# VHH binders against IgGFc-binding protein (FCGBP): the designs that were tried, part 13

Target 1, 184 residues: IgGFc-binding protein (FCGBP), of Homo sapiens (Human) (q9y6r7r2070to2253)
Amino acid sequence: AECQAWGDPHYVTLDGHRFNFQGTCEYLLSAPCHGPPLGAENFTVTVANEHRGSQAVSYTRSVTLQIYNHSLTLSARWPRKLQVDGVFVTLPFQLDSLLHAHLSGADVVVTTTSGLSLAFDGDSFVRLRVPAAYAGSLCGLCGNYNQDPADDLKAVGGKPAGWQVGGAQGCGECVSKPCPSPCT
Below, E stands for the ipSAE of ESMFold2; O stands for the ipSAE of OpenDDE; V2 stands for 0.75 times the mean of E and O plus 0.25 times the DockQ between their complexes.

## First folded at step 7 (VHH; framework vhh_3k1k_2)

Design r1 (from pa13 with I58T Y103S F105T; at its last look DockQ between E and O 0.78; V2 from the best seeds 0.00; counts 0 for: pae E 8.4 > 2)
Fold by OpenDDE, look of step 7:
Structure r1 (fold): chain B 184 residues (1-184), chain A 118 residues (1-118)
Amino acid sequence: as target 1 above (184 residues)
Amino acid sequence: QVQLVESGGALVQPGGSLRLSCAASGFTFSDYYMRWYRQAPGKEREWVAGISSSGSYTSYEDSVKGRFTISRDDARNTVYLQMNSLKPEDTAVYYCAKDEWYSGTDYWGQGTQVTVSS
């Protein structure tokens, strides 16, 4: 299944639920909430959103994949580049036999041997594909992956802001009007 | 069988406009991210533009931003590239691509020749 985020920002969960969310902090995009399924790798994908142009809208500025005790960060600050553990690496990049990263058009694509794939176009478009093995075990903005789009945000009471996991000081605050819809 | 057929390429003067079309078949067109690429003589094929499956998101190579517009008509299984303010450096064979980013393999058409010359 595939989860997508784009624009200011629009989300499509793994189960196909669509919603908009103008958060400006760091949020959990997807992770096994209660540990990975048997035989599956643990992972965490987070997105950091920020204001773009005005207080009225936000965009995903960066996306980070934590897996295999490494941190892989893609960012609109450095399009078409990849940081591994805070260090820029040459693309294509290979982490042992576990993970591969390469350029595809505007996208940096990260793929694992287990079937997890992440793409970021260096602007605002994030795509995440997860193996079926994670069905029912995930949480975050991409939902719970249980084949029911109606309950994808149930864990946070229907409020995507509930998936905040970090952010810069003052994130989430509306300093100048107009404010994002959730703040008005 | 995936099939992509590009059309619309022509010889135009600098500053001119063209609209390329790509007719897709053999897959659920509406579910896929579509791309345009181009390959100029003696150069590597380069990405030009992309459009998400919903059509809600588009992206462009820096050199074509503000001049090119990618769009799609899912009812017709067609992706378009509107090219305005064409420059000689836009001369290339333009290719339509079905994006399978997670597999590392795209499907390409045969291409259509765009020539910008005075």
Scores: ipSAE 0.569, ipTM 0.823, lowest interface PAE 0.7, mean pLDDT 93
Fold by ESMFold2, look of step 7:
Structure r1 (fold): chain B 184 residues (1-184), chain A 118 residues (1-118)
Amino acid sequence: as target 1 above (184 residues)
Amino acid sequence: QVQLVESGGALVQPGGSLRLSCAASGFTFSDYYMRWYRQAPGKEREWVAGISSSGSYTSYEDSVKGRFTISRDDARNTVYLQMNSLKPEDTAVYYCAKDEWYSGTDYWGQGTQVTVSS
């Protein structure tokens, strides 16, 4: 299944639920909130959003994948590049037999052995593909991956801001202090 | 079976315009990100433009940005590339592709030749 975030931003969850959300903090896009299924790798995908001229809309500035005890970041501040643990690496990049990152057109694409894949076009378009092994185990803006689009925001009462996991100082979308934890 | 059929390629003068079409069949067109690529003689294929499955997001290679526009019509299972202000450097065979970015494998059409010369 594939989750997408694009434009100002529009979201489509792993279950096909569509919604818009213009927060400018850091949000959980997807993670296995009670641990991954047996044999599947744990991961966390977060997005950091920003305004770009208009205060009425936001855009995905960066996407961070935390997996294998590493942090991989894709960003509109440096298109077609990848940071691993805060350090730029040469593309194509290989982490043992576990994951590979490469350029495909405008996208930096990260793929794993288990089929988890992430792409960011260096502007605003994020795509996350999650293999079926994770079905039913996920939380975040991408939903719970149970083939029912109607319940994908239920864990946060229909409020996407409930998936905030951080943010730049002064971001205005934090609805609690400290900011809400994911996987409620 | 997946089929992609490009059309609309022609010989055109510099500064001219051309609209390419790609008719798709054999898959659920509205579910897929679609891309255009081009290949000049003696060079590898290069990405030109992409459009999301919803049609709300588009992206372009820097050299065509502002001159080319990708669009889609899901009712007609067709993706388009409007090419304006054409330059001799745009001469190539243009291919549309069904995006399977997560596997590294794309499906390709046969291509349509665009030639920009005086």
Scores: ipSAE 0.010, ipTM 0.390, lowest interface PAE 8.4, mean pLDDT 81
ESMFold2 (binder alone), look of step 7: mean pLDDT 83; pTM 0.843

Design r2 (from pa13 with I58T S59N Y103S Y107S; at its last look DockQ between E and O 0.58; V2 from the best seeds 0.00; counts 0 for: pae E 10.5 > 2)
Fold by ESMFold2, look of step 7:
Parts: sequence; C-alpha cells; structure tokens
Structure r2 (fold): chain B 184 residues (1-184), chain A 118 residues (1-118)
Amino acid sequence: as target 1 above (184 residues)
Amino acid sequence: QVQLVESGGALVQPGGSLRLSCAASGFTFSDYYMRWYRQAPGKEREWVAGISSSGSYTNYEDSVKGRFTISRDDARNTVYLQMNSLKPEDTAVYYCAKDEWYSGFDSWGQGTQVTVSS
C-alpha cells in the first residue's frame, strides 16, 4: 500500500482516504504506534511542513525515517541529497544489507529489505509504501492500514493536527478562509 | 509482461513543437507514477519529467520547465510529453518509464528519436 502527500498538502492514506491539511508543525506520518507486528521492523516517519509564500497553505519541507536505529532525512532544503544520522552521504547509499538509497528522477528513494519504501522529490511530494505485514498496526496521517478509509483519522477525532509530534510555538494549519485546496 | 511503446519523435526546427506518446500495457497503469527520460549520444539517461498516478502532481527538470508538459490519459493507458520551444540541446532519444516500487529501476520503452536542427 502507498500513502501520498503532495502539493499544499493533499494526503491519500494507506487505506485510500483523501484529506487536506495545511499545518506547519512536525507530524507523525506513519509508525507502528503499539509496536510492530511480530517479525516486522519498527519505524517512524515524520514530516516537517512550512509555508512558502501563502500563509493559507503549507508544503512538506522534510521527511525523516527512523529505522534500524538510524535516522534518514530527505529535505527540500537540499534536494537529491540524503542525511543519515545528521551526516550527508553519497548516493547511491547502502546500509549493510538493511537498506538502499538512490536517485530516481527527482526523487531520493529509500528502500529497505523489509519492503518499506520512502520517496521525496526534493520539493513537496512524499510517497510512503509499507508492506502488508503492517496491516492494522499503523497510526499517523497515513492512517491505520485496516482497509477502511472511513476510520483513518478516528484516533484524532477527525483532526489531522492531532498527529503533531513537534514544531515551533504558533505553528498551525491556515491563516485565511478558504484555504487553497486544488485537490478538492 | 510490462510493455512501454514511445512514439511521436521527429526532426523539427528550433522553436518547434512535438508531442510524444507512450502506450503502456502489462500492468495497472492508473496505479503508477510515470516518467520521461532522455539520452543524447554518449551521455547517460537523464530525467525530464514525472506525473503522479492521479495526474494531480507534475514535476520537471529545470532546463525544460515552462517548455514541456507531461500529461496522462488513464482510459487509454497513455502518458504524453508536449514539447514546445524546442532547442538543439533537446536532441535525444526519449524514453517513457514506469516507477518500479521495490527495485529502484524503472521499466523502459524502446525510445523515440527527437532531433532539433536547422
């Protein structure tokens, strides 16, 4: 299954639920919040969003994958580059037999041996693919991966801001009405 | 088996326009991010443009921004590249590519030759 965030931003969850959310904080995109399934690797994917001109919308500035006790960050501030544990690495990058990172078009793509894949185009387009082994165990903006789109935001009362995990004081969703939402 | 067939390449004058097509088969086209690449003689293939599976997001290499437009028609399993204001530097074989979710390598077509010269 694949979760997407693109534009200013539009989201499609692992279950196919579509929503818009323009917060500028740090948010949980996906994690096994009650622990991973037996035999599956634990991970956390977070996004940090920013305004770019309009205060009514935001864009994904950076995406961080935490897996295998390492932190891998992709960012619009350095497109087509990867930081591992805060240090820039040469692409293509190999972490033992655990994961591989490479360029594909505008994307930096991180692929793990567990089947998890993360791509970011260096601008605003995030794609996260997770294997079926995680079904029912995930939380975050990408939903719970239970094949029911209707309940993907239920854990936060339908409010995507409930997945905030960080960000500066005063970060928020929109400053005007209506927010631009070209996907609606 | 995945098959991608590019067409529409031609010899054109500088400043001219072409529209390339890529017919896809052997996979569920609407599920995939699609891309165009190009390869000039003696050069490595370089990315040109991409379009998301829904068609709502597109991105371009800097030298073609404002001149090239990628689009898709899911009913015809086809991705297009509209190329305007062509320059001699755009001369290359153009390839359509399918995003390979777990391999890191795209599936490729046979390519179509675009030549821009006086």
Scores: ipSAE 0.007, ipTM 0.305, lowest interface PAE 10.5, mean pLDDT 80
Fold by OpenDDE, look of step 7:
Structure r2 (fold): chain B 184 residues (1-184), chain A 118 residues (1-118)
Amino acid sequence: as target 1 above (184 residues)
Amino acid sequence: QVQLVESGGALVQPGGSLRLSCAASGFTFSDYYMRWYRQAPGKEREWVAGISSSGSYTNYEDSVKGRFTISRDDARNTVYLQMNSLKPEDTAVYYCAKDEWYSGFDSWGQGTQVTVSS
């Protein structure tokens, strides 16, 4: 299954639920909520959104994958580059036999041997593919992956902002009008 | 069998316009992100533009932003590249590609020649 985020920003969950969310903080995109399934790796994918051009819209500025005790960060601040644990690495990049990162078109793609794949085009387009083994075990903006799109945001009461996990000081605040729709 | 057939390449003067087409077959076209690449003489193939499966998102290489537009017609299994304000440096063979980003590209077209010259 594949989750997507793009633009200002639009989301398509792993189960195919579509929604828009103009948050400007850091949010959980996907992770096992109660631990990974047996035999599956734990992981966390977060996105950091920020205003772009005006207070009216936000875009995903960066995406971070935490896995295997490493932090892999892709960012619109450095398109076509990858930071591992805060250090830029040369692409293609190999972390032991666990994951590989490479360029594909505009995308930096990170793929694990377990079947998890993450892509970011250095602008606003995030794609995440997760193995079927995680079915029903995930949470975040990408939903719970239980093949029911209707309950993908149920855990946060239908409010994507509930998946905030961080952000810069003052994030989420509407300082200048017009404000994003969720803030008005 | 996956097939991608590019067309529309031509010789044009600087400032001119072209529209490239890529006819796709052998796969569920509407499910895939599609890309255009180009390869100039003596240079490596470079990414030019991409369009998401839904068509709701497009992205472009910096040198073509504002000049090129990628679009798709799922009913015709075709992806297009509208090229405006063409420059000599846009001269290249242009390729259409099916994007399986999680595993790489699985197919390329034969390409179509675009030549921009006075």
Scores: ipSAE 0.816, ipTM 0.924, lowest interface PAE 0.6, mean pLDDT 94
ESMFold2 (binder alone), look of step 7: mean pLDDT 82; pTM 0.832

Design r3 (from pa13 with S56D I58T Y103T D106E Y107H; at its last look DockQ between E and O 0.84; V2 from the best seeds 0.00; counts 0 for: pae E 4.4 > 2)
Fold by ESMFold2, look of step 7:
Structure r3 (fold): chain B 184 residues (1-184), chain A 118 residues (1-118)
Amino acid sequence: as target 1 above (184 residues)
Amino acid sequence: QVQLVESGGALVQPGGSLRLSCAASGFTFSDYYMRWYRQAPGKEREWVAGISSSGDYTSYEDSVKGRFTISRDDARNTVYLQMNSLKPEDTAVYYCAKDEWYTGFEHWGQGTQVTVSS
């Protein structure tokens, strides 16, 4: 299954639910919130979003995958590059037998032995592929992966901002009024 | 069997325009991201443009941004590259690619030659 975020931003969940959300904080994109299924690797994918001129919309600035006790970050601030534990690495990159990262077009693509794959194009386009073993165990903006698109935001009352997990002081505040709603 | 057939390459003068086409078969075209790449003589193949499976997201290499437009027609299983304001630096063989991004593998066409010279 594949979850996507693109543009300013549009989201498609692992279950196919479509929504828009214009937040500017750090948000949980996907994680096994009650622990991974038996034998599956734990992970967390978060996004940090930003305005890029207009206060009405946001864009994904960076994506961070935490897996195997490592942190892998992709960012619009440095396209076509990867930081592992805060340090730039050369691409293609191999972490033991656990994961591989490489360039594909504009994307930096991270693939893992666990079957998880993440891509970011250095601008705003995030793609996350999650293997079927995680079905029913996930939470975040990408939904719960239960093949029911109607319930993907239920855990946050239909409000994607409920998946905020961080952000700089004052994220989510408008510098000038009126502030747009974060979802349309 | 995946097949990608590029066409529309030609010799043109600087400032001219061309429209490249890529006819696709052997897969469910509407499910896949599509890309254009190019390879100039003696250089590595470089990415030029990409379009998402829905067509809602397009991206371009900096040197072609504002001059090239990628589009897709899912009913005709075809990807297009409209190239305007062509420069001699755009001379290359242009390749259409089907992207399976999570495997690191892309299927490639045979390419179409674009030559920009006075």
Scores: ipSAE 0.295, ipTM 0.662, lowest interface PAE 3.9, mean pLDDT 83
Fold by OpenDDE, look of step 7:
Structure r3 (fold): chain B 184 residues (1-184), chain A 118 residues (1-118)
Amino acid sequence: as target 1 above (184 residues)
Amino acid sequence: QVQLVESGGALVQPGGSLRLSCAASGFTFSDYYMRWYRQAPGKEREWVAGISSSGDYTSYEDSVKGRFTISRDDARNTVYLQMNSLKPEDTAVYYCAKDEWYTGFEHWGQGTQVTVSS
């Protein structure tokens, strides 16, 4: 299954639920909420959204994958580059036998041997693919991955802002009108 | 069997326009993101544009932004590249690609020659 985020920003969950969310903080995109399934790797994917050009819209500025006790960050601030644990690495990049990162078109693609794949095009387009083993065990903006798109945001009461996990001081605040309005 | 067939390449003068087409077959076209690449003489193949499966998102290499437009017609299994304000530096063989980003493998067509010259 694949989760997508793009633009200002539009989301398609792993179960195919579509919604818009104009948050400007850091949000959980996907993670096992109650631990990974047996035999599956734990991971966390977060996105940091920021205003671009106006207060009316936001865009995903960066995406971070935490896995194997490492932090991999992709950012529109440095397109076509990858930071591992805060340090830029040369692409293609190999983390032991566990993870590989490379350039594909505009995207930096991170792929694990476990079947997790993450891509960011350095602008606003995030793609996440997760193995079927995680079915029903995930949470975040990408939903719970239980093959029911209707309950993908149920855990946060239908409010994507509930997946905020961080952000700069003052994030989420509307400084000037017009203010963004998320819709589900 | 995945097949991609590019067409529309031609010789045009600077400032001219072309529309490239890529006819796809052998896979569920509507499920995949599509890309255009180009390779100029003596240079490496470079990414030009991409379009999401739904068509809701497009992206472009910086040098073609504002001049090129990628689009798709799922009913015809075709992806297009509208090229306006062409420059000599746009001269290249243009390739259509099926985006299988998660596999590390990409399917290519045979390419179509675009030549921009006075």
Scores: ipSAE 0.827, ipTM 0.926, lowest interface PAE 0.5, mean pLDDT 94
ESMFold2 (binder alone), look of step 7: mean pLDDT 83; pTM 0.844
ESMFold2, look of step 9: ipSAE 0.249; ipTM 0.635
ESMFold2 (binder alone), look of step 9: mean pLDDT 83; pTM 0.840
OpenDDE, look of step 9: ipSAE 0.764; ipTM 0.903

Design r4 (from pa13 with S56D I58T S59N Y103S F105E; at its last look DockQ between E and O 0.75; V2 from the best seeds 0.00; counts 0 for: pae E 4.8 > 2)
Fold by ESMFold2, look of step 9:
Structure r4 (fold): chain B 184 residues (1-184), chain A 118 residues (1-118)
Amino acid sequence: as target 1 above (184 residues)
Amino acid sequence: QVQLVESGGALVQPGGSLRLSCAASGFTFSDYYMRWYRQAPGKEREWVAGISSSGDYTNYEDSVKGRFTISRDDARNTVYLQMNSLKPEDTAVYYCAKDEWYSGEDYWGQGTQVTVSS
């Protein structure tokens, strides 16, 4: 299954639920919230969002994959580049038999032996592919992967901001106009 | 059987316009991102433009930004590349591709020749 985030931003979950969310914090995109299924690799994918001239919308600035005790980051601040554990690496990149990363068009693509794949185009387009072994185990903006789009935001009461995991102070305030005033 | 058939390539003068088409069959077209690539003689194939499955997101290689527009018509299973303000550097065989980004292997069409010269 594939989860997507693009534009200002639009999201499609692993279960096909579509929503828009204009937060500017760091958010959990996907992780196995109570540990991975037996035999499956643990991982965490987070996004950090930003304004780009308009305070009414945001865009994905960067995506970070934590897997195999490594941190891989893709960013709009340095398109077509990859940081591994905070250090730029040359592409194509190979980490033992665990994962590789390469350029494809505008995208940096990370593919893992666990079956997880991540792409970011250096602008705002994130794609995350998660193998079926994780079905029912996931949480985050990408949903719980149970083939029911109606419950993908249930764990946060229908509010995507409930998946905030970081960000600068005040980052989650009003997207439709400058804060600190309450929004529409 | 998956098929991608490019058409619309021609000889045009610098500054001219051309629209390429790619007719797709053999798969659920609306589920897939589509891309255009090009290959000039003696050069490696290079990415030109891409469009998401919904059509809501497009991106372009820097040298064509503002001049080329990718679009799709899911009712006709067709991807287009509108090429304006053509330059001699745009001379190449243009390929439509079905994006299978996570497998590392795109499916390619046969290509259509675009030549920009006086």
Scores: ipSAE 0.235, ipTM 0.623, lowest interface PAE 4.8, mean pLDDT 83
Fold by OpenDDE, look of step 7:
Structure r4 (fold): chain B 184 residues (1-184), chain A 118 residues (1-118)
Amino acid sequence: as target 1 above (184 residues)
Amino acid sequence: QVQLVESGGALVQPGGSLRLSCAASGFTFSDYYMRWYRQAPGKEREWVAGISSSGDYTNYEDSVKGRFTISRDDARNTVYLQMNSLKPEDTAVYYCAKDEWYSGEDYWGQGTQVTVSS
């Protein structure tokens, strides 16, 4: 299954639920909420959204994958580059036998041996693929991955802002009108 | 089997326009991000543009931004590249590609020659 985020920003969950969310903080994109399934790796994917050009809209500025006790960050601030644990690495990049990162078109792609794949085009387009083993065990903006798109945001009462996990001081605040709609 | 057939390449003068087409078959076209690449003489193949499966998102390499437009017609299993304000440096063989970002290398067509010259 694949989760997508793009633009200002639009989301398609792993179960195919589509929604818009104009948050400007850091949000959980996907993670096992109650621990990974047996035999599956734990991971966390977060996105940091920021205003671009106006207060009316936001865009995903960066995406971070935490896995194998490492932090992999992709950012529109440094397109086509990858930071591992805060340090830029040369692409293609190999972390032992666990994951590989490379360029594919506009995307930096991170793939794990476990079947997790993450891509970011250095602008606003995020794609996440997760193995079927995680079915029903995930949470975040990408939903719970239980093959029911209707309950993908149920855990946060239908309010994607509930997946905020961080952000800069003052994030989420509307400084000047027009203010973005929190979600649609 | 996956097939991609590019067409529309031609010789044009600088400042001219072309529209490339790529007819796709052998896969569920509407489910895939599609790309255009190009390869100039003596250079490596480079990514040019991409369009998401839904068509709601497009991205471009910097040198073609504002000049090129990628689009798709899922009913016809076709991806297009509208090229305006063409420059000599746009001369290349242009390839459409089926996205395989999560599993490996893209699938390519045979390409179509675009030549921009006075």
Scores: ipSAE 0.878, ipTM 0.947, lowest interface PAE 0.5, mean pLDDT 94
ESMFold2, look of step 7: ipSAE 0.221; ipTM 0.612
ESMFold2 (binder alone), look of step 7: mean pLDDT 83; pTM 0.836
ESMFold2 (binder alone), look of step 9: mean pLDDT 82; pTM 0.833
OpenDDE, look of step 9: ipSAE 0.875; ipTM 0.946

Design r5 (from pa13 with Y32N I58T S59K Y103E; at its last look DockQ between E and O 0.57; V2 from the best seeds 0.00; counts 0 for: pae E 6.6 > 2, grease 24.5 > 24.2)
Fold by ESMFold2, look of step 7:
Structure r5 (fold): chain B 184 residues (1-184), chain A 118 residues (1-118)
Amino acid sequence: as target 1 above (184 residues)
Amino acid sequence: QVQLVESGGALVQPGGSLRLSCAASGFTFSDNYMRWYRQAPGKEREWVAGISSSGSYTKYEDSVKGRFTISRDDARNTVYLQMNSLKPEDTAVYYCAKDEWYEGFDYWGQGTQVTVSS
């Protein structure tokens, strides 16, 4: 299954639920809520979002994958590059037999032996592929992966901001203007 | 067996237009991000444009923005590149490619030649 975030942002969950969410904090995109399924690797994917002129919309500035006790970050601040544990690496990059990262068009693509794959185009388009072994175990903006799109935001009461895991003070606030674009 | 067959390349005048097609088979086309690349003589292949599996997100290399449009027809397993306002620097062999998530599997067609000259 594939979860996507693109544009200002539009989201499609692992279960096919579509929603828009313009928060500017750091949010959980996907992780196993109570640990991974038996035999599956634990992971966390987070996004950090930003406004780019308009207060009515946001964009994914960076995506961080935490897996195998490493942190891999892709960012619009430095397209076509990868930081591993805060240090730029040469692409293609290989971490033992566990994961590989390479360039594909505008994207940096990270693939893992666990079957998890992440791509970011250096602008706003995030793709996360999660193997079926994780079904029913996930939480975050990408949903719970139970093949029911209607319940993907239930854990946060229908409010995607409930997946906030970080961000600068005052992130997610709307700036009042003569023609306001509220966050809600 | 993955196959990608590009067509539609031709000799065109500067300022002209051309539409490239890429017929795909051997994989689930609707699940794949599709891309166009090009290779000018003596240069390495460079990415030109990409389109998401749903068709709702497209991205272009800066030198072609506003002139080229990528699109897809999932019913016909075909990706297109509409090329307008062509310039001599667009002269290249154009290749389509499917998204590669795992190292060692890059699928390219034979390419189609686009030549822009007077």
Scores: ipSAE 0.065, ipTM 0.532, lowest interface PAE 6.6, mean pLDDT 82
Fold by OpenDDE, look of step 7:
Structure r5 (fold): chain B 184 residues (1-184), chain A 118 residues (1-118)
Amino acid sequence: as target 1 above (184 residues)
Amino acid sequence: QVQLVESGGALVQPGGSLRLSCAASGFTFSDNYMRWYRQAPGKEREWVAGISSSGSYTKYEDSVKGRFTISRDDARNTVYLQMNSLKPEDTAVYYCAKDEWYEGFDYWGQGTQVTVSS
């Protein structure tokens, strides 16, 4: 299954639920909420959204994958580059036999041996593919992956802002009008 | 079997326009991210543009921004590249690609020649 985020920002969950969310903080995109399934690797994907040009809209500006006790960060601040544990690495990049990162078109793609794949185009387009083994075990903006799109945001009461996990001081605040709608 | 067939390449003068087409078959076109690449003489193939499955998101390399437009017609299984304000440096074979990003490769067509010359 694949989750997508793009633009200002639009989301398509793993179960195919579509929604818009104009958060400007750091949010959980996907993770096993109650631990990974047996035999599956633990991971966390977060996105950091920021205003782009105005207070009216936000964009995903960075995405971070935490896996195998490493942090992999992709950012619009450094398109076509990858930071591992805060250090830029040369692409293509191989972390032992665990994951591989390479350039594909505009995207930096990270693929793990566990079947997880993450792509970011250095602007606002994030794609995440997760193995079927995680079905029903995930949470975040990408939903719970239980093949029911209707309950993808149920864990946060239908409010994507509930998946905030961080952000800069003052994030989420509307400084000047027009203010973005928190979700649609 | 994935099949991509590019067309529309031609010889044009600088400042001219072309529209390339790519007819796709052998897969669910509407579900896939599509790309255009180009390869100039003596150079490596380079990414030019991409369009998401819904068409709601597009991305361009810097050298073509504002001049090229990628679009798609899912009903016709076709992706397009509108090229305006063409420059000699745009001369290349242009390739349509199916983005199989999670597999680490793209599917390519045979390409179509675009030549920009006075």
Scores: ipSAE 0.865, ipTM 0.944, lowest interface PAE 0.5, mean pLDDT 94
ESMFold2 (binder alone), look of step 7: mean pLDDT 82; pTM 0.833

